VH-VL binders against o27280. Designs and how they scored, part 52

Target 1, 266 residues: o27280
Amino acid sequence: MDSMNVPEVLEIKRIVEESESVKTFIFSWDFRREVRPGQFVMVWDFRDEKPMSVSLIDPVRSEIGISIRRVGEFTDRVHGLSEGDLLGIRGPYGRGFELMGRDILLVGGGIGMAPLAALADEATARGMRVDALVAARTADELLFLDRLEAAGVNISTCTDDGSCGFKGFAHERLLTLEENHDMAAVCGPEPMMFQVMRILDERDVPAQLSLERYMKCAVGICGQCCLDDTGFRVCAEGPVFWSQELSRVREFGRYRRDPAGRRVPW

## First folded at step 18 (VH-VL)

Design zd13
Fold by ESMFold2, fold request of step 19:
Structure zd13 (fold): chain C 266 residues (1-266), chain A 123 residues (1-123), chain B 110 residues (1-110)
Amino acid sequence: as target 1 above (266 residues)
Amino acid sequence: QVQLQQSGPGLVKPSQTLSLTCAISGDSVSSDSAAWNWIRQSPSRGLEWLGRTFYTSKWFYEYAVSVKSRITINPDTSKNQFSLQLNSVTPEDTAVYYCAREYPRDYYGMDVWGQGTLVTVSS
Amino acid sequence: QSVLTQPPSASGTPGQRVTISCSGSSSNIGDYYVWWYQQLPGTAPKLLIYGNDRRPSGVPDRFSGSKSGTSASLAITGLQAEDEADYYCQSYDNSLSGYVFGGGTKLTVL
């Protein structure tokens, strides 16, 4: 039986500014402990604790990277930290992405590219051909392009405002791409993921999608991350789900819940 | 190519110290990506990890709980080797002892092993 | 006794698929990677699998690893006579703060 997990306090080794609103925080990590792309950690700033996806898995340098978008009080405080400052980390938790076949499509929106960048590194290291559709509202919000290019990933971009690549939504760009992938991995705004999932299902492409929900325990006992109608716990059975699992979830793509449990629109 | 060559006595009396040396060629004991392990093997215990040492900005040491009070692993950069000392041995310490490189350490496993040294503990 | 549990023996005929199990706990295989080693008679162990399912260069692709929960498995497809050896799983155990091995499985090719 496991005991209750407590955060390990780690020093920020390096900070990479990915964009005006996104920073990657890099820590030393013991890679005897398994970390999979698509898993998350709980980041503790000694006041509050939030789930964050792993974006860098580098066993050679003994480094793990966590990409954090500035969106509120917690992330503002974390973005104010410097190299040498401390953060608590619990995990990793959750089910990560599974790779299959030889050709993979990644579809990422905004910060959703973070776990997909880690997956791209693993897929290319395994000799897979990787295509990535990288989406954002504007050109300056497209993430990880240089890193993906260096890994040999074939990149397509789209922006809502047309400032880079295809003008429009990720699912619209997807309709114009080749349809010969063995699998897809999707992470981004839930409305985007819903539309992308529908296209991939029509094409019979196996797809895995990564969801975000409110979490407290992160180990599957508190129930705060449960999905309507199925009882799936995002922290235990997810955050990565197969499209077939999500097809039975009424709330996916349609609404979300705030911390008080109230239904709100996406 | 990296090779590990073991040396040391094959017979040790009970209550004395077992001492073995692993000489490294083709790599450095102070490599910042490697760890240097001792493992032993006997019919009664199978394979048993004893400990490792590795260098980053300083030397780190990890020892198996079962031998932690009796074991020392010493790196020697000038001779490019690392040693095992196991104090207060008993016949239960009779085994084939292996040194092994773990490179890169943690994730990739023990990729190069020494030839093994049978150490018998008896009067 | 070993922290990780393996069957003491396994057997198969040439061309057959054989699997070797490795059972652990949440303090090791559940949260930590699994390694596998092959030991031919009279030799030191040789790394066969790292990272649960990755092969070092030179290891044939008929060897594969997997894990589920607190258990791991080594599969050998297209069994060959030269596969007759002892096989050991390894993980890290958090409660023991160290590497742990299975008891080994002697594979016989009939």
Scores: ipSAE 0.760, ipTM 0.895, lowest interface PAE 0.9, mean pLDDT 90
Fold by ESMFold2, fold request of step 19:
Structure zd13 (fold): chain C 266 residues (1-266), chain A 123 residues (1-123), chain B 110 residues (1-110)
Amino acid sequence: as target 1 above (266 residues)
Amino acid sequence: QVQLQQSGPGLVKPSQTLSLTCAISGDSVSSDSAAWNWIRQSPSRGLEWLGRTFYTSKWFYEYAVSVKSRITINPDTSKNQFSLQLNSVTPEDTAVYYCAREYPRDYYGMDVWGQGTLVTVSS
Amino acid sequence: QSVLTQPPSASGTPGQRVTISCSGSSSNIGDYYVWWYQQLPGTAPKLLIYGNDRRPSGVPDRFSGSKSGTSASLAITGLQAEDEADYYCQSYDNSLSGYVFGGGTKLTVL
């Protein structure tokens, strides 16, 4: 069993405003510790602690970046912080994405692009060809486009309202894209991921998907992040799963759980 | 191209201080991205990391627990060198001593090594 | 006794594949990257692998690294006579707050 870590208190080195509602908080980091795209950290603001995906892994500058969407009380408080302010960080935790082959497809919805942006950086550094389908409700919510373009990623965009790129849902755009990838990595709203997974499975494209679930301990002890049917713990056996692993889980894409473990519709 | 050139005495008496110097060419000891390491090697212990120093906005020092009470690593920006001092040596400190650059530090490993200096601790 | 455990020796014939193991714990290899070094007789170590599986410029692609759990592996395919050397794994150990090495593996090319 992994030991539970005490948060390390770190200074916010830099803040990047990714959108009106998303900021990336950058910290100095000791890259002797392994960090994989798709892993998460627990962010502590000295009152509450929440899991956040790693979006920047830069061993050259000794920087790690955590992208946070303002969606509630905790994230409102964190968004109010400035460079030089302190946050507690523990981790990284969880299983990250595995790269294979030479051609990878990324499919990200909203803040789900955060771990995929880190994966894109690694994939391009390894000489892979990277195609990214970046989805959001509106153009203003599309994340990391400049960063992906600078990395040499081939970008397709999709917005629900058609304000940028393809008008419609990510899975609808996916049906019109090339089918010649060696693997795919998917992160975003779970209903989107479910539909995308079904298309990729039919095309025999190996896919890895990153799930979000309620977490307390982050090391698999408390059981709050368990998936139906398998006993998988998202914080320990995930958050990144192969599509074959998720095909055994009927809750995926159909409902979520509140902190008490009760089923709640998406 | 970066090169590390070691110098220092090869014989030290027990209880004295072992002192070695590593001269750097092609890089700066105060480079923000590098760390400067000392490692030793003996037949009985193999490779053993002793410590490192690196500069960001100030100098940082990390020392192996096994030698922490006896070791000092000193950067010298004016001579572009870094040194090793190991106090109160015993015959168990007999080894080949290496300096090594770690660049960029932490993730990338020790990419440039000095030629090695055999230091014998004996009366 | 080394923090990381390697077999003291390994052997192979030219053209074959050889694997060298490195066993650690959750305080090192489990949570920290693995590096590999080659040391030819009479020379300083040379970095072969960083970041578990990355090769520095100039290292042939027949050298590869991998990591699973608390163990790491160096594989050499297309074994050549000049590959005869000592091989060391390295990681960082959180409990010791420092770099740690394996005991080394002497590779003999038969």
Scores: ipSAE 0.720, ipTM 0.881, lowest interface PAE 1.2, mean pLDDT 89
Fold by OpenDDE, fold request of step 19:
Structure zd13 (fold): chain C 266 residues (1-266), chain A 123 residues (1-123), chain B 110 residues (1-110)
Amino acid sequence: as target 1 above (266 residues)
Amino acid sequence: QVQLQQSGPGLVKPSQTLSLTCAISGDSVSSDSAAWNWIRQSPSRGLEWLGRTFYTSKWFYEYAVSVKSRITINPDTSKNQFSLQLNSVTPEDTAVYYCAREYPRDYYGMDVWGQGTLVTVSS
Amino acid sequence: QSVLTQPPSASGTPGQRVTISCSGSSSNIGDYYVWWYQQLPGTAPKLLIYGNDRRPSGVPDRFSGSKSGTSASLAITGLQAEDEADYYCQSYDNSLSGYVFGGGTKLTVL
């Protein structure tokens, strides 16, 4: 008998260095437990627990991948691990992306490309045409380019410093791209997502956006990730939301709650 | 309207197995958004959550630590019901037992309850 | 013996405002939602409040819930004779990995 809320201890099967600050940890996975792009898991290093997006779903190899950016104490510890070491994984949780149409646009910023990379694999496997706008601060922070290219994704890059592709922000690059997509999936810094959503709305392109919030339980019973006014729980009703849903969320693109529950600007 | 109808014996001898069934109408036991719970109530222990089962991509089970070694909750999709089995009962297991639904799971609380079944453990 | 602590009894006159407290800890109410139930004699509990302060359909606005820190409170305004019942708070406890209830409060309408 399985419990949804009890971490399963898994061995790190393989580690892929995606960039200087991002590693993908690969685990053997029992696909009797379905996982969808856009869903997340709680990663437990036996000291602390953090939500992480699934970036690789491989039913053929019976593997999943979790991409983690080194940004703090928890991720520093995890990045110190080696193949063969153990981590606790519980999930998956949340609502993942839905695919519709024939042509899909992916817009990702930084580590936000993690769930989108998994979505790209599914979309291409279904025979969809996939365009991906991959954004980062600098060229060395662009993620999954080789993987996306190998999958047949048409890639456009954008960097803040112009070291690769378009110089500027993702929403600025988006304004220069063609308008023939049936759906868009967006994930990255929330200010970026806010601007991208605005443009997609003006173009009447249905869009799904993946939010990041401070999260504790991951099962919708603590309220730490609850969005103001709407009562949406990022861990339960999200993290993937339709643009129409987010249009009701006042805090989107404006502020978030910190671990103490205080409002803080982006 | 969602309704839960409980059934099972009200008298069980010590060391035997307590067995109850909760029949569901107006909802599915395999609903992706629901959880199906067993709770008991006694003067000595008050309300006590025993465990729950729910379906997503597979069946999951969660049991209270106090009864984990003795409890089994089983869904039956063919009959649209779920059952409780509690092994090796003692007089301390005497209580009114309730089945209850959560919808949505983990947030909305237990919004639909069975009528309750008094189970007395006595020789 | 209950994980959450409630006063065993409360009372009020018709039209009065009464409050029932529910005290927990950081492992339950401190981090998780609180639910409230009303139980009339000889009946199953009925959900009154979910998500700390939200009312299901059919529950009068006389009932309200609140949460602060590791404690929660149920308030009943305009007390009516039909409100005489037992009231229970519920939360989730991380250390026990399960739902927990308060000991219940018997509300008497004088």
Scores: ipSAE 0.079, ipTM 0.664, lowest interface PAE 2.1, mean pLDDT 93

Design zd14
Fold by OpenDDE, fold request of step 19:
Structure zd14 (fold): chain C 266 residues (1-266), chain A 123 residues (1-123), chain B 110 residues (1-110)
Amino acid sequence: as target 1 above (266 residues)
Amino acid sequence: QVQLQQSGPGLVKPSQTLSLTCAISGDSVSSDSAAWNWIRQSPSRGLEWLGRTYYTSKWFYEYAVSVKSRITINPDTSKNQFSLQLNSVTPEDTAVYYCAREYPRDYYGMDVWGQGTLVTVSS
Amino acid sequence: QSVLTQPPSASGTPGQRVTISCSGSSSNIGDYYVWWYQQLPGTAPKLLIYGNNRRPSGVPDRFSGSKSGTSASLAITGLQAEDEADYYCQSYDNSLSGYVFGGGTKLTVL
């Protein structure tokens, strides 16, 4: 096996169409190599490279899945691929989620459900009770519902337009839920995560949140994914952070830096 | 219940070939994703992985660098067993040899072991 | 000589908590899963922990595994007399393209 920093050219084993804009690409995986929910891989289409979260970890079938949302030129090219085509994969990288306790709450928005779906599988396999709050703009953008249900996850949905479940945002739905959990895992739009974290902190629920930032090297060298004030590198110290860590991050929920280093709003 | 039963001589002369067989019951040597390993243990070298074989549309083989030039692992589907051949043995090859099974569902942990076979290399 | 480093011995009294460390590098434990085996005298190794912290059926929950960085640890709580055995950690090493083992830890129950 090659170093984790050398992309492995892998054949797309299967493609699952999750929604109009999201596809899951399945690859064979050697499960001697560690892969954890919350970690990411660098996907290389031989022209460009982008970080993508692992959304499926299946040791029984010896495969992993990477869910990719079509949002730009790179993802547009990837979405044009077929089963049997090749992609370069290097990693995994970053700090993944840690499971603790007996009851876990997952709060995910849009493509943010990708790493949480993998986490749900692991949690259920360990015998944990898993509640998932799945948020999206519209019903057709809700991801992994059938998969989560099949795994025995208790699902609550919310949509901005009310087309499915609670009409409103994830943090608003969370306020209506009174039950506390041993821990929470959160991933989605950063403004959502910010509000959710606030609520969880008030309830004294330990929470882990997965951040998204522009990444280049993925190995903590280039500094492109550094967070202001703390100097945390999302690719090295993250992308999963504890709420206590993020409380020290000024930019969290407020702004991000683009590839040029400019502050841009969410 | 899966069991691995080892057989073969316990004494081999230097420069000769060490040969062991591991018979499988309760599973198939050609089971998809199953890997079949040989490991040895000695006081001087501890536990040492020697190699494995597995079937996925075709047979694959992985050997430890330390014995790659001398080792051959052969599956036998007709007898549902796999064997170890180690050529040109020296006293350093004296050890208890084990066969073991692993599956990716257990993250390739070796969950079933043979009873072990002491092989002494001596003139 | 072993690629993975374990203390040669450990000891504890019944009921105590004992931990056995396993130190590796980025070429093995850093990127690959860790397995633990228990070996009673005169027997073959028995899988104790797989995938860093998972227990096979039949293994008591007083055995637990953990991994951080390039190191792993086996913890035994409520130590019992029958726990006296040799314990080995295992991983895969990329540079060697093969499985690697620790030197083993002899656990004595006093």
Scores: ipSAE 0.936, ipTM 0.966, lowest interface PAE 0.5, mean pLDDT 95
Fold by ESMFold2, fold request of step 19:
Structure zd14 (fold): chain C 266 residues (1-266), chain A 123 residues (1-123), chain B 110 residues (1-110)
Amino acid sequence: as target 1 above (266 residues)
Amino acid sequence: QVQLQQSGPGLVKPSQTLSLTCAISGDSVSSDSAAWNWIRQSPSRGLEWLGRTYYTSKWFYEYAVSVKSRITINPDTSKNQFSLQLNSVTPEDTAVYYCAREYPRDYYGMDVWGQGTLVTVSS
Amino acid sequence: QSVLTQPPSASGTPGQRVTISCSGSSSNIGDYYVWWYQQLPGTAPKLLIYGNNRRPSGVPDRFSGSKSGTSASLAITGLQAEDEADYYCQSYDNSLSGYVFGGGTKLTVL
């Protein structure tokens, strides 16, 4: 990566269908290059380029995995690809999660569980005790349960419709869980993360939360990923932020921005 | 219990070829997860990585730019060893030479080293 | 000429904390992991730290590694006489397409 970050064109080694709407695309990767849970890559399908979280970091097999929810034209095209097809990957970028202490709580909603699955693997490899609260709208959308169980993670589930585990929202389930963690890592729908952050702050649990914002350059120079009032660049100072950093951000949990920078309600 | 045992001459004349061998016990040179490295150490250059080889579906070789025109690393599966050849040596090639296993390769570092072989290049 | 820069020496007394720095660039430490090796007098290097801050089995927890930007640091707490050794950092350099080492730091325990 001379003076500019350019995509490396990689073959899709393997595709895992995680749900009806989520696939994990797995590539060979040279793990001399640092990759941390919570970082993202820019995925290029030769027409458009979008940020995606790393969900699998496996240096033993030399594999990196990227989980993608089908939500629009770009992701529809990528979901149509097969093993052996090509994608461009540049990165990783951003600030990843920092592990500390012995006991970590993960709170993931929907596709937000993807970077937390990678973090769970790292945490268990370090000998930490890992509790995960996995949330979705329905049972069919709960992600990575078998993988987390195989890693030795203690799983609690919740679904909006009650089809699996606790019926209700992640923050409601959190209120019923034990309060003895050294840290928490949170990723999911921003309204969920806001409510979870509030509870964790009241419990004095240090929390790191992973944000999504529109990105173009991914290295902090274009300003498209900036947060209101603070000027934090999600691609450079984030995407992982401490809860204290986010408490000063008025837009967090209240609105989002489309690719043109316009405010839209949650 | 992996052990690397080095052998080869300690004195080489200028313009000759430096040739060293590293015998492996407790692992296979064709292990899919390992890489096999040569490193040298001298007062003028400190530690200097020279190259590595590893096997997956085929053999791969990586050589330091500083020596790539003169270096060859050869795995030998029948003897379970790997060798270093450095052509056209000069007194600047005088160093202690180490072989090292990198296992698993890339992320985990060089976990087993040979004891080193001092090679002096002089007449 | 080393690609990674380390102080040539460091010293401390038993029980003290010592740090050893390693300075690189965006083509190595900035994007690539850092490894550390200990070399006791008369012996080959021994892997001390991988993955910036992870210890292989058998390495005491008083050794720790960290990385910030294009620089890395090895910390030794509770310094002991047997810690007297040379310490080398290592990374991968994309512009050189190969592994690179620091110049080494001789740690003296007084």
Scores: ipSAE 0.699, ipTM 0.877, lowest interface PAE 1.3, mean pLDDT 89
Fold by ESMFold2, fold request of step 19:
Structure zd14 (fold): chain C 266 residues (1-266), chain A 123 residues (1-123), chain B 110 residues (1-110)
Amino acid sequence: as target 1 above (266 residues)
Amino acid sequence: QVQLQQSGPGLVKPSQTLSLTCAISGDSVSSDSAAWNWIRQSPSRGLEWLGRTYYTSKWFYEYAVSVKSRITINPDTSKNQFSLQLNSVTPEDTAVYYCAREYPRDYYGMDVWGQGTLVTVSS
Amino acid sequence: QSVLTQPPSASGTPGQRVTISCSGSSSNIGDYYVWWYQQLPGTAPKLLIYGNNRRPSGVPDRFSGSKSGTSASLAITGLQAEDEADYYCQSYDNSLSGYVFGGGTKLTVL
């Protein structure tokens, strides 16, 4: 059994309650092993295993953080854990975000801000100017605002209900923001990412978008994370893709496939 | 600012123990974020990492598999130094030996090196 | 042979770009960061690159690192006479549970 593909059992060092529905679980980590913003880990609770994005990469404190939204049985069980409890972690896997230029725009929806928070930390540490558009349904679901502000990120917010910042969708707010970024990184609900991608493409802003798909192996063997048209495996060639790569994928933003391969609407 | 000063014999007979000391100024051997390394360099092996020690809530030790059965690295907090002992040396252990600080450890690399000590193993 | 493979020598003229390769495996460079060291004649190695492509304070931006798959590369642009030195890559190897170095590349400035 290859040690890279076996979960390492780690103690939960700290838990940060990011919102009512989102917690960040922090573990000690050996940073000789490479971790990039946008990569994911498989989290094993000794019953089931699910992919989760890395949201904190802190080599000075030797800490990695994984943000998890409570959405079902697995995440309910993990949210019930306490500091000192154990989880299995394997990875990291996948292609992370690539930084370019001096000015970056982050567009995050809901839990999609998790990998972008890690990217913001790296970008600011490199001396880049970082603007973040943080989107949610309501103010209480806006994530990582204090952390982003402490890092020197320029924050714009939008909420579907208007309870904080711009009232409306992320792509609508984006139309009212400055257009002078060298690149963008986008993560959130796939319909949001599709609309944001169109705007960024019209502005000739290079964009990278992080996708979510059903995963079993996480190392590119089983094919369950493949995209239509290209055969890209989200766990291997992604989860982060350039917008030009996704322009060749007609399913992006339009539909998804269930485990039986049937097209279903978003 | 931080300096590493090496000391120890430059000539060791085969089958004896090689013993070197690295004195630290400007930092503490028990610094929570640092690791303290020994590396050697020879024409036949180039640069070769031998091992490291570091402190968090307790001391940790890592040794290269090639010397694991013969090596000991000891921190000494009272003298603010760390030592290398390599048992049962042969002429193949002839090298320039370096100590190095790794700070912060793991990600940032070995940022401060000692001056190097040539140790010749010869009868 | 070294766990990481480097060409034994490289050369260039002042002002040119030179690239030094470092080849490893999935047990090291594939999953672990790459470090680079410069060793001037008669001196200890000096950290040049960490985290694949980051420079410590005081290292000129004409030195850059990159990594792709199980290989890494050090690039030097605007080559200067004082860049004549030995260059070593380093990574961590999971199967050996320790740091590993390349065999070194002697860079000659013509």
Scores: ipSAE 0.710, ipTM 0.882, lowest interface PAE 1.2, mean pLDDT 90

